# Miniprotein binders against BTB/POZ domain-containing protein 19 (BTBD19): the designs that were tried, part 6

Target 1, 291 residues: BTB/POZ domain-containing protein 19 (BTBD19), of Homo sapiens (Human) (c9jj37)
Amino acid sequence: MEPLGLVVHGKAEPFSAALRSLVNNPRYSDVCFVVGQERQEVFAHRCLLACRCNFFQRLLGTEPGPGVPSPVVLSTVPTEAFLAVLEFLYTNSVKLYRHSVLEVLTAAVEYGLEELRELCLQFVVKVLDVDLVCEALQVAVTFGLGQLQERCVAFIEAHSQEALRTRGFLELSAAALLPLLRSDKLCVDEAELVRAARSWARVGAAVLERPVAEVAAPVVKELRLALLAPAELSALEEQNRQEPLIPVEQIVEAWKCHALRRGDEARGAPCRRRRGTLPREHHRFLDLSFK

## First folded at step 29 (miniprotein)

Design T21F (from P2T with W21F)
Fold by OpenDDE base, last read:
Structure T21F (fold): chain B 291 residues (1-291), chain A 81 residues (1-81)
Amino acid sequence: as target 1 above (291 residues)
Amino acid sequence: STIVFIRIWAWKHSPERIIAFAWEMAREYAEEGYEIWIRIYGGSPDMLREILEALKELLEKAGLKVEVEIKDGTIYIEARE
């Protein structure tokens, strides 16, 4: 019988502290990264990266050619996020900050660091506020982080007026905005939502170098124009003539809802109120089924 | 060969700007003998296809071997000599 060895454990803290001392340390480093737009040099250790992360194993697995090892370039990765990734890889711990956690989360997803991703997700949910939520929603939608997406949408539903006024809201992709515009639980009136969508589309038009109406086309269908009063629809039509945002056909469909006094779900125009919908006289004829 | 990794957020730029940026950077590093890894996140399926096709063509015209994939709304490009 081979003698049963006993597994004994040293103190974790000194071990992690020693490895932390190697983060961005050129001593014993065998790889250099050039990171971010500022092209910051970051020193690392191939063996530590490769054993902890398959992405880095692939990235570093190319035999160094017979020359001065050229640095690995991470041209568009924020240096702070990369250093946080290194800290986690080296120490199995990381200090997360509200201002950088979404970049760390992005890096974790990008590099396939599932545990770090989970830690980031937990942290984001804890520190979620009006200024962070739209950016968090964008990340969630982009990477298919369903739980985070749900949390962000729920947060925005609770803080709709403030969230719609943030820079983060204006910077959302159409794909990230769609879940918001589909929500019956938004605590905003439809007239305000149309204004917010217009502002969003204007920013997008400038950034994407496309017409406002083209940028808005994916999302405007989720605007519930039938909830607007006749005077508001007329005002919207006038605004839309000056600055095209919404297809004329969609406005015409809203007028049909007024004329028919039937919020028939059958006609495809969502006539459902939102939580924040202000009451109007014609709403008594709309099917108010909050299911 | 050393690798350059390029991440791009597609919703922050026009397709034309994305293509131009990615190509300029890829070309610069390819001339230095780098392998090029590009990931483009977000965008509509049509936009991603447009970007991918354009970048593939440009990289191939530069004499690079190009591997491409669109998965889960993300463009993956790897290009090497």
Scores: ipSAE 0.727, ipTM 0.915, lowest interface PAE 0.5, mean pLDDT 91
Fold by ESMFold2, fold request of step 30:
Structure T21F (fold): chain B 291 residues (1-291), chain A 81 residues (1-81)
Amino acid sequence: as target 1 above (291 residues)
Amino acid sequence: STIVFIRIWAWKHSPERIIAFAWEMAREYAEEGYEIWIRIYGGSPDMLREILEALKELLEKAGLKVEVEIKDGTIYIEARE
């Protein structure tokens, strides 16, 4: 009969607490990080990082140099988010907060920490609100997080008026804005959406140091100008002369819809109403088309 | 050798500013013997190609061995002596 063994376990909480005490602790530390724009020093332990994270295994290598090595620099990760990552790596647990979870999620994706990523995603969805949702959408689009993206889009569709007025909206990339502008479920009128798009493009123009029209070019076709009344189109033309946003051809097509008194389904989305579209006299013609 | 890891959000900066910032960081740390890891997220395909070509040229002229890749809308650059 061969010997039988039994796996026995000590209490997890004291074990985790001891490891947590080593987070950012110089005791036995063999690596120092300089993190974020403020260049804060964070002490860490190579064996824990490398065994728990392939990104750090590759970044640290297997053989430290002689003497005291130079700090590893992580130029943009905020200290709070980096410490949260370390806590997770050391103890397999971490407390998440609404104010920092998107930065922790970003770090988890960058460092290839799949379990932490999934835990952060669950937390983001739970704490999602109108002031967080656009930033969350941007993270989702940046890293291809399809489930988070769909949840953010749905949230914005349900809270459209509020969401479009946030700083997070103004800071979206063109790629993150496109899914919103394509949505028939936005609860916002097209005149207001055009104003929101111009505000967005003005912020992007300042940031990218490019003309407003160039910044808007990737998204501007998604604005449904045929839904605007003639007076609104005239106002848009005057604004466009002062600050070009929309190609003249797109404005011409909207005027053609008015002049011909038809929407022409073959032209697609430019005539299709959204959930928030306010009625105008000419909307009674938009479902009509010539064969 | 020790690493400097630089992350940049491409939609938050002009291509000229991205190139200048990444180059300044890379030059400073390369002179101290650091290996340079850069990830640039987002941006249009034309913008990413412009940035990658400029940074690769600058880093190679500085005497570094440069590996570059664009994958899933992200520029990856690793430069070492």
Scores: ipSAE 0.762, ipTM 0.926, lowest interface PAE 1.0, mean pLDDT 90

Design T32R (from P2T with E32R)
Fold by OpenDDE base, last read:
Structure T32R (fold): chain B 291 residues (1-291), chain A 81 residues (1-81)
Amino acid sequence: as target 1 above (291 residues)
Amino acid sequence: STIVFIRIWAWKHSPERIIAWAWEMAREYAERGYEIWIRIYGGSPDMLREILEALKELLEKAGLKVEVEIKDGTIYIEARE
């Protein structure tokens, strides 16, 4: 009788603990990383990285030149996020924190670590708050993380006034801001949204070294100026003369909506109410239906 | 050769600054015999093309063999001797 082999399993915890002890340990290490702006040295093991991640397999597959191997440089990767990646690769476990999870998520996406990405996504959704949501939205839009994007937009819809006042909002890319400005469910009035967009564009103008109107150009089309009262539209027009933000043509289209007593979505003048739109006298003539 | 990996967020800076910074960093490490890996995330398709073309030209002028790809709104650059 051929001896029947039985697969038996050891305890996972001691195994993971032993491997965890190798994270950033120079003992038996055969690769050094220089990580982040601080140029932190991080010690690792090529075989563990290569067997767990194709990105590291490619990164480390280059024959070390003769002599002391030069460190692999991850110049723009935060050290904390990289250490979290190593912990996961070595132990199949990671401790996630609210302050660093988006950087770990970014690294997981960047390195093709699908399971770590999923764990990060689940954690982000659990710890999502007003201060984190705009940065999470930015990451979601940047990497095409559709579910996270939807969750972030929904969160901002529920907490619109607070979210629009955050630093994270001011730091959004145009691409990340667009999903917000397209939302019919934002709990803010259009006049407030125009003010928020102006503040966002001012910050962007300073950072990108471009005129406010140029920074705003990708997003201002999503502002529903037809929802503004004539007095508010006149005030916006005057402000826009002093500080260009919105194309004059878009303001003119808003005036046409007033004159015609109807929205003209086909001409780029959406008049759909947002959840937070305050009622105005002229709204009785506009199609304010939520789809 | 050892690799330097550079991640850049394209919305945080002007294209000109991104190109300048990426080139400066790439040049520094290329001179040290590193292979250069650059990933640039975000930005408009037009901006990404502009950045990619400029960086490709700079890296090639430096005598590097350059492989480039734009995929899913991300620039991928690998440059080596």
Scores: ipSAE 0.730, ipTM 0.912, lowest interface PAE 0.5, mean pLDDT 91
Fold by OpenDDE base, fold request of step 30:
Structure T32R (fold): chain B 291 residues (1-291), chain A 81 residues (1-81)
Amino acid sequence: as target 1 above (291 residues)
Amino acid sequence: STIVFIRIWAWKHSPERIIAWAWEMAREYAERGYEIWIRIYGGSPDMLREILEALKELLEKAGLKVEVEIKDGTIYIEARE
């Protein structure tokens, strides 16, 4: 009978501490990374990276040719996020911070680090606030992180006024803004939402070097102009002549709702109020049912 | 070969700027003998196709072998000598 070997385990803490000491340590390092816009040199160990991550296995799988090994370049990865990834790969632990967790999450997704991704997602949800939520929503939409997207939308629904005034809101992609504009649970009036969308489109126009109306085109259809009073629609038309944002056809459709005294869901403009919609006289004629 | 990895957020720049910046960076490292990995996130399907076609053409004109994929709204490019 072959003697039944017993697997015994040492203490995890001293083991992890020893490996942590190798993070960004040139001693025994056989690979250098040049990371981020600052081009920071980060030292690592090929065997540790390759055994823990398929992305690094592919990245490092080419034997260094004869000569001074050229550094691997990660040109657009923040150094802090990369060091957090290394800490996790070396120690199976990482200290997450609110200010950098979304960059660590992004790196985890890019490198296929499923466990680190899950840890980051749990942390983001725990530390979610008004300043972080729009950036978290952007990451969620970009990478198809459905649960995080739902949590971010729900948070913004509860803190709509503050969230729409953040820098993060102005920096959203059209794809990330769409889920917000579709929400019936936003705690803002439609007039304020139109103002927020205009501000968002202005920032996007400058960044994308495109007209405001072109930047707004993917999202403006989600604005419920039929909820605006006649005086507010007239003011919007005048603003729209000076600075095109919304297609004239969509404004005309809102006027038709006023003239016909009925919301026609069949015409594509939802006449449903949002949670934050302020009451107006004409709303008595609209289908205001929260479905 | 040593690799350069480039991430680009497509919603932060015009297609023209994305193409120009990605090409400039790719060319610089290709001249140094690097393999080029590019990931571009976000943008409309039409925009991503435009960017992909332009970058592919530029990289191929530089004499690189280019592999490309669009998956789940992300562009993947790998280029090597």
Scores: ipSAE 0.731, ipTM 0.910, lowest interface PAE 0.5, mean pLDDT 91
Fold by ESMFold2, last read:
Structure T32R (fold): chain B 291 residues (1-291), chain A 81 residues (1-81)
Amino acid sequence: as target 1 above (291 residues)
Amino acid sequence: STIVFIRIWAWKHSPERIIAWAWEMAREYAERGYEIWIRIYGGSPDMLREILEALKELLEKAGLKVEVEIKDGTIYIEARE
């Protein structure tokens, strides 16, 4: 018989509890981190970090330096999120909270911790609500997390008016906003969506220190101006004179759809209705394409 | 060498502010002998190229050996003495 012994296991909980007691514990510590805006000191243990995480293996090197070691600086990760990462590395388990899970997820991606990333993704989906969903969408788009992105878009489609009024919506990148504006399933009328896009672009203009029109340029083609009634297009033209948002040629294409009583999606004047599109007189003819 | 890890969300700042902040942080820690790791997430391709080229030039002018990469909309910079 080839193997003569058996692998046996002690109880996992006392083992995990012992390792948990070392999280941020200066006893036996051989590395110190300075973390976040608060510049909090966090004590850690090189062997645990390096054996559990290739990012920390690269970051820490092979030996502590001689003398008093200089702390490693992690400039923006919040202390709570970093401690959660340490807890996971030490014990293979961690308690997640709604208020910090997106920062833990971010750290998991940055440090290449695939299992922690997946655990955070599962948790985010379970705690998703109208106040979290836009920030979650931004994280998903930033890191290419397709399953989370799909779930966030679906959530926003089901709660469109609420979600578009959040601070998180106003703080989205252009790349994160595009999937929303492309959706036929938004429960928002196009007139309101144009107003939401203007509000979004105003916030972006302030933070990027650029004109509203420049901030909006990557996304404005996704606004379906052909769905607007003539009075609404006229109001939009007046608003555009005071605060340019939409290129004049896009507004001209919408007027052409009215004049010719047909749409032309191929020329960037999309006329597909959204779930929330309110009826207008001209919609009866707008689905027809030019041949 | 000990490392300082700097993370920036590009869609939250002008390119000029990103370059200035990242350079000031990198200069401060490089003077202390730190290796500098920078990740800048998001932003348009043109914005990212502008930021990367400016930071690479500043870091090389300071005498650092700089490795740069753009992958999946993210700038990665590692600079060491």
Scores: ipSAE 0.744, ipTM 0.921, lowest interface PAE 1.1, mean pLDDT 89
Fold by ESMFold2, last read:
Structure T32R (fold): chain B 291 residues (1-291), chain A 81 residues (1-81)
Amino acid sequence: as target 1 above (291 residues)
Amino acid sequence: STIVFIRIWAWKHSPERIIAWAWEMAREYAERGYEIWIRIYGGSPDMLREILEALKELLEKAGLKVEVEIKDGTIYIEARE
């Protein structure tokens, strides 16, 4: 028995439902947001935002303005994701959907909402599929979410052929593509991976308004050209003449591995097979040790 | 002051477009009395330095007090009157 009293609790669902009714409710609001590319108005309540979220405490300030001040602008967060954030802040609960969870996760990271971030991470892993995984990898790399990054890489390793052909793959940053190209566990052959990298670089070149070779420069050293047969290297040289992708020095190093027929010349990561590497006759020299 | 929060994914645009777009939005809202918060994610160190130096110069020439930082591939800018 406690002599100073006990904490007792009412039912959570009616309390949560009442607070949820305040989400985007102009009748009781004292702040308005304009969110996303559609510039949609969302009504909210300063006291709930500031007490639940340090980002909003800073953003709204400690002294509330009179009446209806100018709207706070959040330039690119989609309305659905922002409403999910509000739902969580108001009720400590949120319904997550596959189509919007990465934007909710992004907002959770940006706004410093640690618990919402963890809930979103659990949900992303649960709903991860071939069409979502590259976008999820990009979010993980952008925000340093190591656990999500590991799960995305593992998923792509298990579904490599399909994942590398998605729009999400083509839209990856160079920083997000690097951990994939470094993986020995990719289930694609190096000839196909070179083609995927060229497709990726072409999309990046259009987006960044830069030459394909400049876009590819941060990642091309991870392509393991020594694994390609001589005919494939010759074809690559022809493609490079028409659309430069890979520095000629890197192609020359691959030719040297063929000419010298030596495991010592091919010992590094750029010479190691991947799970999906198809056999070629010269690969027998990659296993030989010479003194 | 009321805040405008501008988010840009650096790998989706050239540095020139990022600078122009961020500056145009920042100038428009600064003229309305807004405090400007900018976060630009996912660029190389050289790209981010180019963008940061250009935006800082533009914002300071507009008369704003500018605080800047680059951390972990992200530009953070806060500018106020």
Scores: ipSAE 0.752, ipTM 0.922, lowest interface PAE 1.2, mean pLDDT 89
Fold by ESMFold2, fold request of step 30:
Structure T32R (fold): chain B 291 residues (1-291), chain A 81 residues (1-81)
Amino acid sequence: as target 1 above (291 residues)
Amino acid sequence: STIVFIRIWAWKHSPERIIAWAWEMAREYAERGYEIWIRIYGGSPDMLREILEALKELLEKAGLKVEVEIKDGTIYIEARE
């Protein structure tokens, strides 16, 4: 019988503290990063990065070049977020803050750090509020983070009027806006939602240097114009003449619902109410099918 | 060679702006011997194709070996000597 060896453990906190002291520490450093828009230098240690992260293993390689190595440049990642990534790689723990967690999450996804990603996701959910939720939704949609996306959508559904007025809402991509516009649970009336979509499209038009109508094209079918009263449709038509947003055919389909006194999603004129839909006289016909 | 990693959010900028910014940074660092890694997130398929084709052409004209991919709405470009 061979003797058994036993694994025993030293105290975790002093071990973690020692490794944390190496974060951004030039002692024993063999790589320098230039990070963010301010081009800040961050010192790091290749062995720790490469053994903990396949992205850095690939990025750094196994052999530094001869002479003084040039710093690795990581454009746009904020210094604070990069330091958090290093802290996690060195110590298997990290302090997360509301103001930076979405950037740490982004870095975790980009660098393939699955556990850090999950830790960031849990933290984002805990600190989610009206001012963070749209940016969090954008990150979730950009990287396919389905659980975060569902939580953000649910939060916005519960705080719809506030969320639609945020800068984060105006800065959403079309892909991130779509799940919101598809929701029957939004607590906002369709007239206000059309105004929010126009504001969103104006911001997108400015940044993309494209017409408002082109920016709005991926999302406008999700606006449920059949829910608008005739006076509201008329006002929308006038606004559309001055600043096109919605294709004329979509407005025509909404008028058909009024004229025929029928709603039918199959005709391309959605008439399903949302939680926040204010009543109109014609809504009594929207549950009818004419097929 | 040393890496420069460039990240761009496509829905925040015109395609012309993205191409100009990515090329300007890539050219600067390529002249210094860097390998160029670019990730451009978001945007419509047609927008991404326009951006990819323009950047690939510019980088190849500069004498770089370029690997490109579009996956899940993201452009991945790696350019080296």
Scores: ipSAE 0.751, ipTM 0.921, lowest interface PAE 1.1, mean pLDDT 89

